# VH-VL binders against q9yh85r1066to1250: the designs that were tried, part 2

Target 1, 185 residues: q9yh85r1066to1250
Amino acid sequence: ASCIVSGYGHYLTFDGFSFDFQSSCALVLCTTIHGACERSDTFPTFTVTVTAKNEDRDTSLACVVKQVEVEVFNYYIVIHRAYKYTVMINNERLYLPLKLGQGKVNIFAFGFHIVVETDFGLKVVYDWKTFLSVTIPRSFQNLTYGLCGRYNGNPDDDLVAAGGTPRFGVTDFVQSWAKRDTFCR
Short names: E, the ipSAE of ESMFold2; O, the ipSAE of OpenDDE; V2, 0.75 times the mean of E and O plus 0.25 times the DockQ between their complexes.

## First folded at step 1 (VH-VL)

Design e1 (framework fv_emicizumab_arm2)
Fold by ESMFold2-Fast, scan of step 1:
Structure e1 (fold): chain C 185 residues (1-185), chain A 120 residues (1-120), chain B 107 residues (1-107)
Amino acid sequence: as target 1 above (185 residues)
Amino acid sequence: QVQLVESGGGLVQPGGSLRLSCAASGFTFSSYAIQWVRQAPGKGLEWVSSISGSGGSTYYRREVKGRFTISRDNSKNTLYLQMNSLRAEDTAVYYCAKDFYSGEYYFDYWGQGTLVTVSS
Amino acid sequence: DIQMTQSPSSLSASVGDRVTITCKASQDISNYLAWYQQKPGQAPELLIYDASNLETGVPDRFSGSRYGTDFTLTISSLQPEDIATYYCQQYDNLPLTFGGGTKVEIK
């Protein structure tokens, strides 16, 4: 299943719930890490984070995806819109294509997109502007948290906050998944 | 022409150790997750452990976690299962099985199996 | 853990009969279910994946279907070579779990 983000702040979860929200905070889109008590040794852990920005201070239509972070296999991968066809891996800027950990993670360009793939089926696609998608295999159903939802076949319960409590409004839901940042709301 | 061949089974005493091997051929070994599935005499199939194509991700059923270690050597097209602290309930035929494709856990090819007997 | 309850545990039928084997998941697993055939003394072989898709080389007398959490394997006209134990397997979540198996014998 795929979760999609457009630059206007439009989100489509794994279970088909859609919502709109604009924020300059770093937002957790999809993570398998949800509190100490919910840790699992059975599946690989990963976190995908997105940060948006407004290219034009006068219009929300200029909102773009500024940065995508993928944390997997002890690799901290940062994709920044200003540095196309490169990535920052554990604080070192590298050029595409890249094969990490004997193929555990492959990062390459496909057309005008950057693709991050793992050997367990996580796929992150970003167009360096407004489109971001996260695809995970069905084995991760009911194991993920974040803005992309639970991937459990029920869109009604996708609004699960960072504290594990269901939320009743989009604003509270999104803000609960915001990472600490110097400038955000 | 895909082939998986297990070896290393045998008779071992409780508390002992064995290392199983699975030799693969006919496909790009490093591109597929491989599984260990066991079957006790006269009983059903039971998943034991999975390893990703690169070997970076491993998974275990509860009862073997901490005792069994799955690993692979992609340069030799070989999968391993190191079994420590063996118990009578580990007695089974052990199959290696190939994942259909990345991230999907159903199996298009199986080896012939190797018998592990844990008994005094 | 997702429990797979398979029924019947065994059955005897005549050549040409329609045989039905059922597998029930303890929770919704969508279509993430495979069926395997294991002939005596042999390794299992994949028959069906994604609940209803036939694996290459499997005779079309085999079919799979889903209704909610109930999954059915059907053999439309049983042949002697179909004598085997059949297993369902869910791959919706870890640990991977198999049904208890259904032994199919000819009368």
Scores: ipSAE 0.000, ipTM 0.456, lowest interface PAE 19.4, mean pLDDT 81

Design e10 (framework fv_emicizumab_arm2)
Fold by ESMFold2-Fast, scan of step 1:
Structure e10 (fold): chain C 185 residues (1-185), chain A 123 residues (1-123), chain B 107 residues (1-107)
Amino acid sequence: as target 1 above (185 residues)
Amino acid sequence: QVQLVESGGGLVQPGGSLRLSCAASGFTFSSYAIQWVRQAPGKGLEWVSSISGSGYETYYRREVKGRFTISRDNSKNTLYLQMNSLRAEDTAVYYCARDLTEYYGSGSWFDPWGQGTLVTVSS
Amino acid sequence: DIQMTQSPSSLSASVGDRVTITCKASQDISNWLAWYQQKPGQAPELLIYEASNLESGVPDRFSGSRYGTDFTLTISSLQPEDIATYYCQQYDSYPITFGGGTKVEIK
């Protein structure tokens, strides 16, 4: 299943819930890291973070995805829209294509997109502007957290309680996934 | 070592004010909604108020709305309950409790609970 | 407001007995219900969440089930350490409401 960020702050979760929100903070889209007790350590852990910005200060329609961060296999991968066809990996700027960990992570250009793929099926696609998608295999059902939701087949579990009645609003939900270390206004 | 510790309870006269604190440790405080639940002597559990992880959203029991204010200081890992215009029926042990999810929208079951702090409103 | 009606208000049973506590919601709350155990002089402790999920560290003699708006907490073989008051709690919508409690005593 895929989680999509598009249309100037439009989000579609793994379970099909959609919402709109604009923020300049770094937001955790999808992560397998949770403070909960013991889980299978056999599955790899990863985190995908997105940061947006407005290109035109007078209109929200100019909102773009500024930066995408992928943390996996001890690689901290930063994709920045201003530096097309390159990535920062653990503070070193490298040119595409890249094969990391003997193929555990592949980063390459496909048409006008950048693709980050892992050997376990994580796929991140970004168009250097407004479109970002995160795809994970079904083996990660009930193992992910973040704005993309739980991937458990229940869209109500992503933001609202059963019956479609929200317990907390979209603003609080989004802000709960903002990185504490991120400078944002 | 996830822990919540309440403080600030005591004896107060009707119409008085009291501020309760709940100190959190062992978890990322700002990621969790926190609840205040009270229990009058010999009675059952009664929800009082809740606050979201960011502090943006709050909910109150009807009988305390306008008199009580829930707040949090995430930089200090501390939750507060400011209680004004106290009444005899507010006499209870007040517990703070964590909503057991690191992310939100997933439910509101409570773990851990603090040990409670007794508030007695009497003339 | 969602009313949680818990029954019985108290019960007395022998060690080894099967104990059943029921909680009825005044409207559909899906699986948004938790069960807590409160021993005398102590804070409540979580037993079950989302109607039937057993909390880590809780003995497997405890179980929860749902049938429509009726929720049941079962203790398959009552032990002396199970003397406590048990509460159900709905979290479908605000205000959050608890059942009136069931006091479990040993004969």
Scores: ipSAE 0.000, ipTM 0.463, lowest interface PAE 15.4, mean pLDDT 80

Design e11 (framework fv_emicizumab_arm2)
Fold by ESMFold2-Fast, scan of step 1:
Structure e11 (fold): chain C 185 residues (1-185), chain A 121 residues (1-121), chain B 107 residues (1-107)
Amino acid sequence: as target 1 above (185 residues)
Amino acid sequence: QVQLVESGGGLVQPGGSLRLSCAASGFTFSTYAIQWVRQAPGKGLEWVSSISGSGGRTYYRREVKGRFTISRDNSKNTLYLQMNSLRAEDTAVYYCARKGYSYGFYYFDYWGQGTLVTVSS
Amino acid sequence: DIQMTQSPSSLSASVGDRVTITCKASQSISSYLAWYQQKPGQAPELLIYAASSLQSGVPDRFSGSRYGTDFTLTISSLQPEDIATYYCQQSYSIPYTFGGGTKVEIK
C-alpha cells in the first residue's frame, strides 16, 4: 500500500482516506515506533517526516515539499529539494547513488525522482517538488501511525492523533503529528 | 523560553464559582493542546480537562463534566477553566500543562507552578 | 478508563543504590507513557516520554523501559537531589490517567 502527498498539500492515506492541509511544520507522515515497539526490538522500525513550504510568487499560490526525512536502521536520511541528487546521512552530505548497510538501504535517482528503498520493502519516492509517496508491504498492516493512517483497511480511523487519541478534526489531527520544535502555524 | 503561569485560585464556598487562567509565553500557543491537571493536598496527580490547539475539541474528567468549562483565547495566549458548582472534593492545586509531541508520541512537557483552589464552608 | 497501577507507593534507599519503580497499565497503551518527577513544593517536571526517551536536560542515570503493559523507571545510582515523588502517566486515550505516585526518600 501507498500513501501519497501531491499537488499542494493533498494527502491520500494507506486506507484510501484523502484530505487537504497546508502546513510549514515538520509532520510525521508514517512511523512504526508505536507498533514495532510492541513486537520486538528486532522488528524493522522507521519514520518518514515531511516538511512543506508555500511558494507564493505574484499570482501563484503553491505549497511544495521542502524536505523529507527518513529514519531507518539508525540512518537519518535528509532529502532537501534545494540540493538535488544529494542526501544528508547522519549529518554528512553524500551524492547518489548510495548503498547503505550492505544493501539494507539503497538511495538512487530514477528519472526526476529520488528513491529510498529498504530490504524489508519500505519505498520512499520524491520528485524534489510536490510529489511524495511512501509504500510499505502488507506485513505492516496495523503497525503504522502518522498522517498516512493506521493501514488497517478502515479509512474512518485514519484520523488517529499522536498518542492514539481519536475524535480530532483534520486540523487537530495534522497538528498532533507535528514535531515539537517546528510549531505549526 | 516556554512559560505557563496560572492564576485565579482562592477560597470559595461549596456551590460557588471560580475562573482560572493560564498565561502562556515562549511558543506558538495556537498549535499546542493544553491540559488542566489538579492535585489535592497530599494526594496524587489527576487529569481534569484538555483542549486542542484550535479549541475545536474539549475533553473532561467525568466528575467535572457539566460543571467545568475549558476554553482558550489564542489571540491573548491564555487558557481558561471556568469552574461552577464547586464541591469540597475540587480542593486542589490546579496546574496547566502543555502537550508536547515527538515522533508520534505526546506528553506534558511544560507545567506551570499551579494555583490553589480551596472549597470550604 | 485505563487504570495505571504504580508500585511501590514509597521507598527509602541509600545514595548510589539502583532504584526501580513499576507502573502497570490495565490495557495496551503501546509506548504512550511518560514519567514525571515532583520535588516537594514544586510542579511536576517531565523526565521520560514514549516509555524510554529521556527529556532534554535529564541526567542519564534515569531510564525507562517497557515490557507489554509493564513499565519501569530506573534510577541507576540514586543521588540526594532525586528525593521526589514520581508519577507515570498514560497519554494513549482520554481520560488521561496517572499512577498513584512513588515517594522516594534517601536513608
Scores: ipSAE 0.000, ipTM 0.477, lowest interface PAE 13.7, mean pLDDT 80

Design e12 (framework fv_emicizumab_arm2)
Fold by ESMFold2-Fast, scan of step 1:
Structure e12 (fold): chain C 185 residues (1-185), chain A 125 residues (1-125), chain B 107 residues (1-107)
Amino acid sequence: as target 1 above (185 residues)
Amino acid sequence: QVQLVESGGGLVQPGGSLRLSCAASGFTFSSYAIQWVRQAPGKGLEWVSSISGSGGSTYYRREVKGRFTISRDNSKNTLYLQMNSLRAEDTAVYYCAKDVYTIEYGSYSYTMDVWGQGTLVTVSS
Amino acid sequence: DIQMTQSPSSLSASVGDRVTITCKASQDISNYLAWYQQKPGQAPELLIYAASNLQSGVPDRFSGSRYGTDFTLTISSLQPEDIATYYCQQYYSFPLTFGGGTKVEIK
């Protein structure tokens, strides 16, 4: 299943729930790390974080995806729209294409997109502007948290906060997944 | 100069209605969530209702749900609280208060950095 | 509803004293907590938000801290102008809830 962020803050979760929210904060889009239970012997762990930037001061709806962060296999990968066709990995800027961990992670350009894919089926696609997608295999059902939801076939429970408690609405839900702060700057 | 000024309070009989207004100046009104908070004489603060910057989301404490309606007119920089079926326990000073963050800077926090002076509502026969 | 239990209800202290006020949440609210000061006859004023962020214009003698569900407001050196009632407020979820308040007086 795929979770999509399209321009102007439109989100579509793995279970098909859609919502709109504008934020300049770093938001946890999808993670397998929840609360005190952060590791699994059966499945690899990862976290995908998205940060937006408003390019039009007169219109809050005109925003782009500024930065995408992927943490997987002890690699901290930062994709920034100002540095096209490069990534920062564990504090080192590198040019595409890249093959990490003997192919556990592959980062490459495909047309006008950057693709990050893993040997277990995580695929992150970003167009350097407004489109971001996260695709995971069916084996991750009920194992993910974040703005992309639970991936359990029930869109009604996708509004699960960082603490594991359902929120009243979209604003509370998004606030709970802000990575750097409990609030957006 | 950021300022909020409440008006519309007064004496009303049980079962009556009042409409409170909160006039805003010195900031981009439509960018901030604003709340109503009340304080009964000699008592503590009690949250009543909140509204998002666009007016699209509203929230109420249980005891006023269905009796009170929060609304805003962004063209007039004014917030309203329509209070119907008033009860003795609604007697309080009513404050309007502005959120710290705007949606453009991230998300609404529904905290309160600037408060009005308050308007007294007395429900008594 | 998230219940905020504030203690003490009142305290008397001397100018220059270190004053601490505690607020306990009935559940985990992360850092979604604010502190307000209300002087007699006036509207409340924001002192601290996000548990420990000092609001601009507020004196450095005020500070906030968190340990689990326990939150503390500290006034490092009490001044006469600090005579007020102090309230904590959670904004983790609706309904928004305030603590019962702590009245600070000079002895």
Scores: ipSAE 0.000, ipTM 0.478, lowest interface PAE 15.7, mean pLDDT 79

Design e2 (framework fv_emicizumab_arm2; at its last look DockQ between E and O 0.03; V2 from the best seeds 0.00; counts 0 for: pae E 16.2 > 2, placed apart)
Fold by ESMFold2, look of step 2:
Structure e2 (fold): chain C 185 residues (1-185), chain A 121 residues (1-121), chain B 107 residues (1-107)
Amino acid sequence: as target 1 above (185 residues)
Amino acid sequence: QVQLVESGGGLVQPGGSLRLSCAASGFTFSDYAIQWVRQAPGKGLEWVSSISGSGDSTYYRREVKGRFTISRDNSKNTLYLQMNSLRAEDTAVYYCAKDYEGSWYDAFDIWGQGTLVTVSS
Amino acid sequence: DIQMTQSPSSLSASVGDRVTITCKASQSISSYLAWYQQKPGQAPELLIYAASSLQSGVPDRFSGSRYGTDFTLTISSLQPEDIATYYCQQSYSTPYTFGGGTKVEIK
């Protein structure tokens, strides 16, 4: 299943729920880590975070995806629109293509996109502008949270806040998945 | 060759009007946001106005809003700034500047040579 | 409005010196900051975009860096052709704003 972020702050969850929201904060799109440190992993853990830029809060100008962060295994991967064809891995800037951990993570250019793929089926595709997709395998059904929803076949419960409580308003939902930053909005 | 060329500057009296033009060549004009930036003699740079590639979105510095109108004619590859109710503090060299090649980066990678507007009696 | 505080307002240095110019944003602008060079009598030219990315054709003695809301332009070895005024500019949100400029002269 795929979750999509597109221009004008448009989001489509794994289960097909659509909503709009514009924010300059880093937002958690999809995570397997919710509310606690895990003691034993049956599935790989990951978090995908997006940060967007907007000209004006009330503008109709397209909202760009300026930065995508992928945390997976022991890698902290940062993709920033201004640094095309490179990526930060654990605070070190490297050129594409990359093969990390003997193929656990592959990062490469494909057409106008950067692709991050893992050996367990996480795939992140970003066009360096406005389009971002996150794809996860069916084995992660009911294991994910974030703006991309629960991946449980029910779009009506996709708006689950970071604290585990369902939220029915888009604003409360999105704000609950924002990473703390006193300087963003 | 990618370039921007301003024209239409000159001497005007306070309260008068002037229309600046910026001719673009060497790139697909309609794909890019374009800016007007001004610089008073001996002073720093000041953003004035922006227009999206389609022309549907316009932005103005508060001090010129209501007096200046940015527009573009994509069939002629030309940007305009209509300046009304001019004041002495509008005296400056006016530059047009193209947004960076990706149109989403908001850095100004190509600038014109500027055209001088002087507002005095 | 986002205020960009640029320092110093002017400096004089010898050919070959390392020169640094700083720009501080009044709020977070992420990496949406550009540096421009304006030589006397000329239009500005883009040096650095996205805080640290070097524009095509710009000599590699120029570099930019970011720490939080503090941004730095560095000229590793000043050359005579680097006599200019340098401006930072934020592109995070409208109204776009410039720093006050730094005039660089050769001793």
Scores: ipSAE 0.000, ipTM 0.473, lowest interface PAE 16.2, mean pLDDT 81
Fold by OpenDDE, look of step 2:
Structure e2 (fold): chain C 185 residues (1-185), chain A 121 residues (1-121), chain B 107 residues (1-107)
Amino acid sequence: as target 1 above (185 residues)
Amino acid sequence: QVQLVESGGGLVQPGGSLRLSCAASGFTFSDYAIQWVRQAPGKGLEWVSSISGSGDSTYYRREVKGRFTISRDNSKNTLYLQMNSLRAEDTAVYYCAKDYEGSWYDAFDIWGQGTLVTVSS
Amino acid sequence: DIQMTQSPSSLSASVGDRVTITCKASQSISSYLAWYQQKPGQAPELLIYAASSLQSGVPDRFSGSRYGTDFTLTISSLQPEDIATYYCQQSYSTPYTFGGGTKVEIK
C-alpha cells in the first residue's frame, strides 16, 4: 500500500484515511513497531520522516516538501529539495545513482523524481516539490505507526500516536508525530 | 547583477575566533547552496564547508569539524562562517561561492572576492 | 575521500599552442567535475561544468572531456589572457576535493 503526502498539506494513509495539516515540523510518516509482537522482529525496521516548508505565494499560502528522511539498515538518508539528484548518507553528500549495502538500498532518479528502494520492498518517491509517496509491502500490515497509519485495513484507527495511544483530532495526532524542533510550527 | 561579497577577515591569534560573512545579491538566495573555499597563501583551493539553500544541511571538511560552523540568514541574504579555535593552518583567503543550477552536476558559478584570515601569534 | 590528481603542476607554452590539463579521480565521479580558472590576484571563475559543458561567457577555445575517471581541460589556442592557475573540483561526494592546480604561463 501507499501513503501519499502533498506539499499542500494533504495526507492519505495506507488505509485510505485522508486529512489535511500544514506544519513546518519534521513529522514521522511511517515507522515500524519494535518488539511489539513476535512477527515484527522478523522484518526490517525503517522510519520515514517528512519536513514541509510554508511558502508565501502571491495568491495563496502553500507548502512544499522540503526534506525527506529515511532511516533503514543503519543508513540515515536525507533528501533535500535544495540538493536535487543528491542525497546525504550518514552526513555525507552523495550523487545519484547509489547502491548501499550491496544492493539493500537503491537510490536513483526517475524523471523528476528521486526513488529510494529497499530489497524488502520499501519504496519512497519524492519530486523535490510537493509530492511524496511511501509504499510498503503487505507483509508490513499492522506493523507501522506514524501519520501513514496502522496499515491494518482499518482507517478508523489510524489516528494513533507513538506508543499506541489513540488521538481524537487531526491536529493532536499530527503533533504527536512531530520531532522535537524549536523552530517548527 | 549576481554577486557575493565576503567580509570579516583579519588577523587573529591562535585559539581565537572570527566570523566571516558573505552577502549575496542579484539572485534568490534561499534557492542555492553555498560553499566556503579557502586558499592558503601560494597554495591551491581547498573546500571548507557547504550549506543547503534552506540551511538545514551542512557539510564540513574533517579538519574544521567541531571548530567551524556554517550558517545562513536567508532573510538577510547572508552566509556566515563562525570559526573558533583557529589554527595557523587556517590562514587563507576565504571565498564563498554559490551553487550552479544549470545542471545537477554540481558546480559553483559565482564567487566572492575573498576575505583574508591570518592566524598568527 | 575522493582524490583528484591534477597534472601537470605547471606548464609554459607559446601563444597559439594547444594546452592540456588532466585530473584523475581516485574513483568514479560520473561527470561531477568542474574546471575553474584563477587569474593572479583574482577569485576563481567557472570554466567548465559537468565535465564538458562550457560555462556561458567562456571562450570556446576552452573545452572539457571525460574518459572514465580521467578528465581533461583543453585550451585549443593559448592566449595571453589565459595566464592563470586552473583547478578541477569533484562534487560527487563530500568533501568536495580540488585538484592541486596547474599554473599556466606563456613563454
Scores: ipSAE 0.005, ipTM 0.574, lowest interface PAE 10.7, mean pLDDT 89
Fold by ESMFold2-Fast, scan of step 1:
Structure e2 (fold): chain C 185 residues (1-185), chain A 121 residues (1-121), chain B 107 residues (1-107)
Amino acid sequence: as target 1 above (185 residues)
Amino acid sequence: QVQLVESGGGLVQPGGSLRLSCAASGFTFSDYAIQWVRQAPGKGLEWVSSISGSGDSTYYRREVKGRFTISRDNSKNTLYLQMNSLRAEDTAVYYCAKDYEGSWYDAFDIWGQGTLVTVSS
Amino acid sequence: DIQMTQSPSSLSASVGDRVTITCKASQSISSYLAWYQQKPGQAPELLIYAASSLQSGVPDRFSGSRYGTDFTLTISSLQPEDIATYYCQQSYSTPYTFGGGTKVEIK
C-alpha cells in the first residue's frame, strides 16, 4: 500500500483517506509500533519524516517538500532538495548510488527521482520537489502510525495521534505528529 | 439501541453554576469521543466542547474556556459538563453528541434529546 | 476559526421540487463536512458525512457534493417530512463550526 504527498500538501493515506494541510513543521509520515512479527528474526522498525517549505510566494503552489528523513536499521538518512543526488547518512554527505548493510538499504536514482528501499519492502520515492510516496508491504497492516494512517483497512480511524489516542480534526492530527524539537512557522 | 440522554438543565441566575449529565447506553462508551453542542432559542447550532474516549484530551470554544469543564466517568457511562460563572448568552438547549465510528473527522451520528439551560435574573 | 457560510437562510418550495442548499468554508477543510436535519422540537439527525457519504437509513433523495471549499446538499424531490432546518458542519479543526442553517418550508 502507498501513502502519497503531492500537489503542495495533499495527502493520501494507506487506507485511502485524503486530506490537505500545509505546514513547515517536520511531520512524522509513517512510523512502526513494535515491529512486524513473523517477517524476519529482527523486527524492522522505521520512521519517515517530511518537512515542507513555503517558498514565500503569493500562491499556495509555493509549498515544496524541503527534506525527507528515513530512519531504519540504525541509519539516519536525510534527503534535502537543495543537494540533489546526495544524501546525508549519520551526518556524512554521500553520493548516489549507495548500498547500506550489505543491501539491507539501497539508495539510488531512478529517472529524476530518488528511491530508498529496504530488504523488507519499505520504499520511499521523492522527486526533489513536491511528490513523496511511502510504500509498505501488507505485513505492516495495523503496525503503523503517523500522517499515513493506521493501515488497517479502515480510513475512518486514520486520525490517531503520536500518543496512540484519537485526535480532533485534521489540524490537531497533523500538529500531534510534528517533531517537538524543530521550528514550525 | 444506541442512545444518549441529557439531564441537569434548569433556571439559574447570572454568575451561577450548573452541572449537566449525559447518560450513554447501547455502545462501548470509552471507545468514542463525545461532544456538547448548544442551541440558543430560535438560533443555530454551536459547538461547546469535546472529550476523547479516554478522557485525556479536552477542547473548548473560546467563550467557555476556563468557565466550563467537560469530563466523563467511563465506569458509569456518563459525560458531564460543569458550567460556572454562567452568563445570559449561555442560555440554550444543550445536546451531547457521539462521534461517528471513533473517527474524529467524521460527523456526530447519535444525539441526545437536549436539556434546557436558562440564565436570567 | 473556520467560518461556514450557509445559503439561503430560508426557502419555500413545493412537494416534488429539487432543493439545493450551499455551504462555503472560509478555508480548505477537505471533505470534513457533515449535513444535519433538525425538525421542530427535535434533536439534529445526521444525513451526510465526509461531504458526500449518505448515512444509513437516510432516503436516497438526499445527496451531498464538494467543489473546493463549496459544498452542496441536494434534495432531489422534496417530501412533506423534509420540512426542517438543515445545517452544515466542519470537523477539520477545533473549534468545530456549523453553518447558520437553512429553514426549508412548503408553500
Scores: ipSAE 0.006, ipTM 0.510, lowest interface PAE 12.5, mean pLDDT 81
ESMFold2 (binder alone), look of step 2: mean pLDDT 93; pTM 0.952

Design e3 (framework fv_emicizumab_arm2)
Fold by ESMFold2-Fast, scan of step 1:
Structure e3 (fold): chain C 185 residues (1-185), chain A 122 residues (1-122), chain B 107 residues (1-107)
Amino acid sequence: as target 1 above (185 residues)
Amino acid sequence: QVQLVESGGGLVQPGGSLRLSCAASGFTFSSYDIQWVRQAPGKGLEWVSSISYSGGSTYYRREVKGRFTISRDNSKNTLYLQMNSLRAEDTAVYYCARDLYYGSGEYYFDYWGQGTLVTVSS
Amino acid sequence: DIQMTQSPSSLSASVGDRVTITCKASQDISNYLAWYQQKPGQAPELLIYDASNLETGVPDRFSGSRYGTDFTLTISSLQPEDIATYYCQQYDSLPFTFGGGTKVEIK
């Protein structure tokens, strides 16, 4: 399943729920959850975070995806629209293409997009401007949280806050997944 | 040791032109966005222009757009600011500054040159 | 453009005093704010980035904080070498804008 973020602050969850929200905060799109008392080292974990920016204060239609962060296999990967065809990995800027962990993570250009893919099926595609998609395999059903929802086949329960409680308003839902700041636009 | 050294300032009449240079050393110049910031005598700091690490994107404050051109030569580790149609209000010390990017929100000027004085007067 | 209003424009304090400088953004800039110190006749130097992170080599008597669109630079115990003009700068969006500066002088 795929979760899509487009400019103008439009979100489409894995289960097909759509909502609109404008925010300049770093927002957790998708993250894995473990129910065990101790973390499983054999099951992959990841987090995808998005930050948007309004390039024109006179219209919301000028919103772009400013930055995408992917945390997986101890790699902190930052994709920024101002630095096309490069990524920051653990605070070092590197040119594409890149193969990390002997192929566990591959980062490459495909046409005018950047693609981050993992050996377990996570795929992040970004066009350096307004389009961002996160695709995960069916093995992650009921194992993810964030703005992209639960991936459980039920769109009615996709508004689950970072604390695990259901939220009934889009504003409360989005703000609960803000990574850095409580004063989002 | 990171170092930025500006040069090319001087006295010029209104309507004249000057080209400023900023020589960088001690870091991988081609990996950083660089900024021009100016300061009129006794006044505050004012951002002038920005250039991306590759030179592919340039930005200007409104008052200098069309008159100033920022450029860089990554093979020579040098930044330039071509200033045309100079006005009295362009009189200032011009600094180049490195714009360090570590991740989201880390676009701040971590190293500055000592500046070069541009005086536009008759 | 995002306007940065800095206050006070100048202050005089004694060695050992706690000094507070404020900067207000005209709109939300998250934590995308830096503080710079400029000593007379010298170039500005970075003190604080991301509103509260101390730059390497800067004394720990300097600290930054944020409350909404209000930002504060604090010098916990003023030293003679701290006489300078201090500037805030937002880097949330272009054009990058600076506060008007606060001149700190020792009595």
Scores: ipSAE 0.000, ipTM 0.470, lowest interface PAE 13.2, mean pLDDT 80

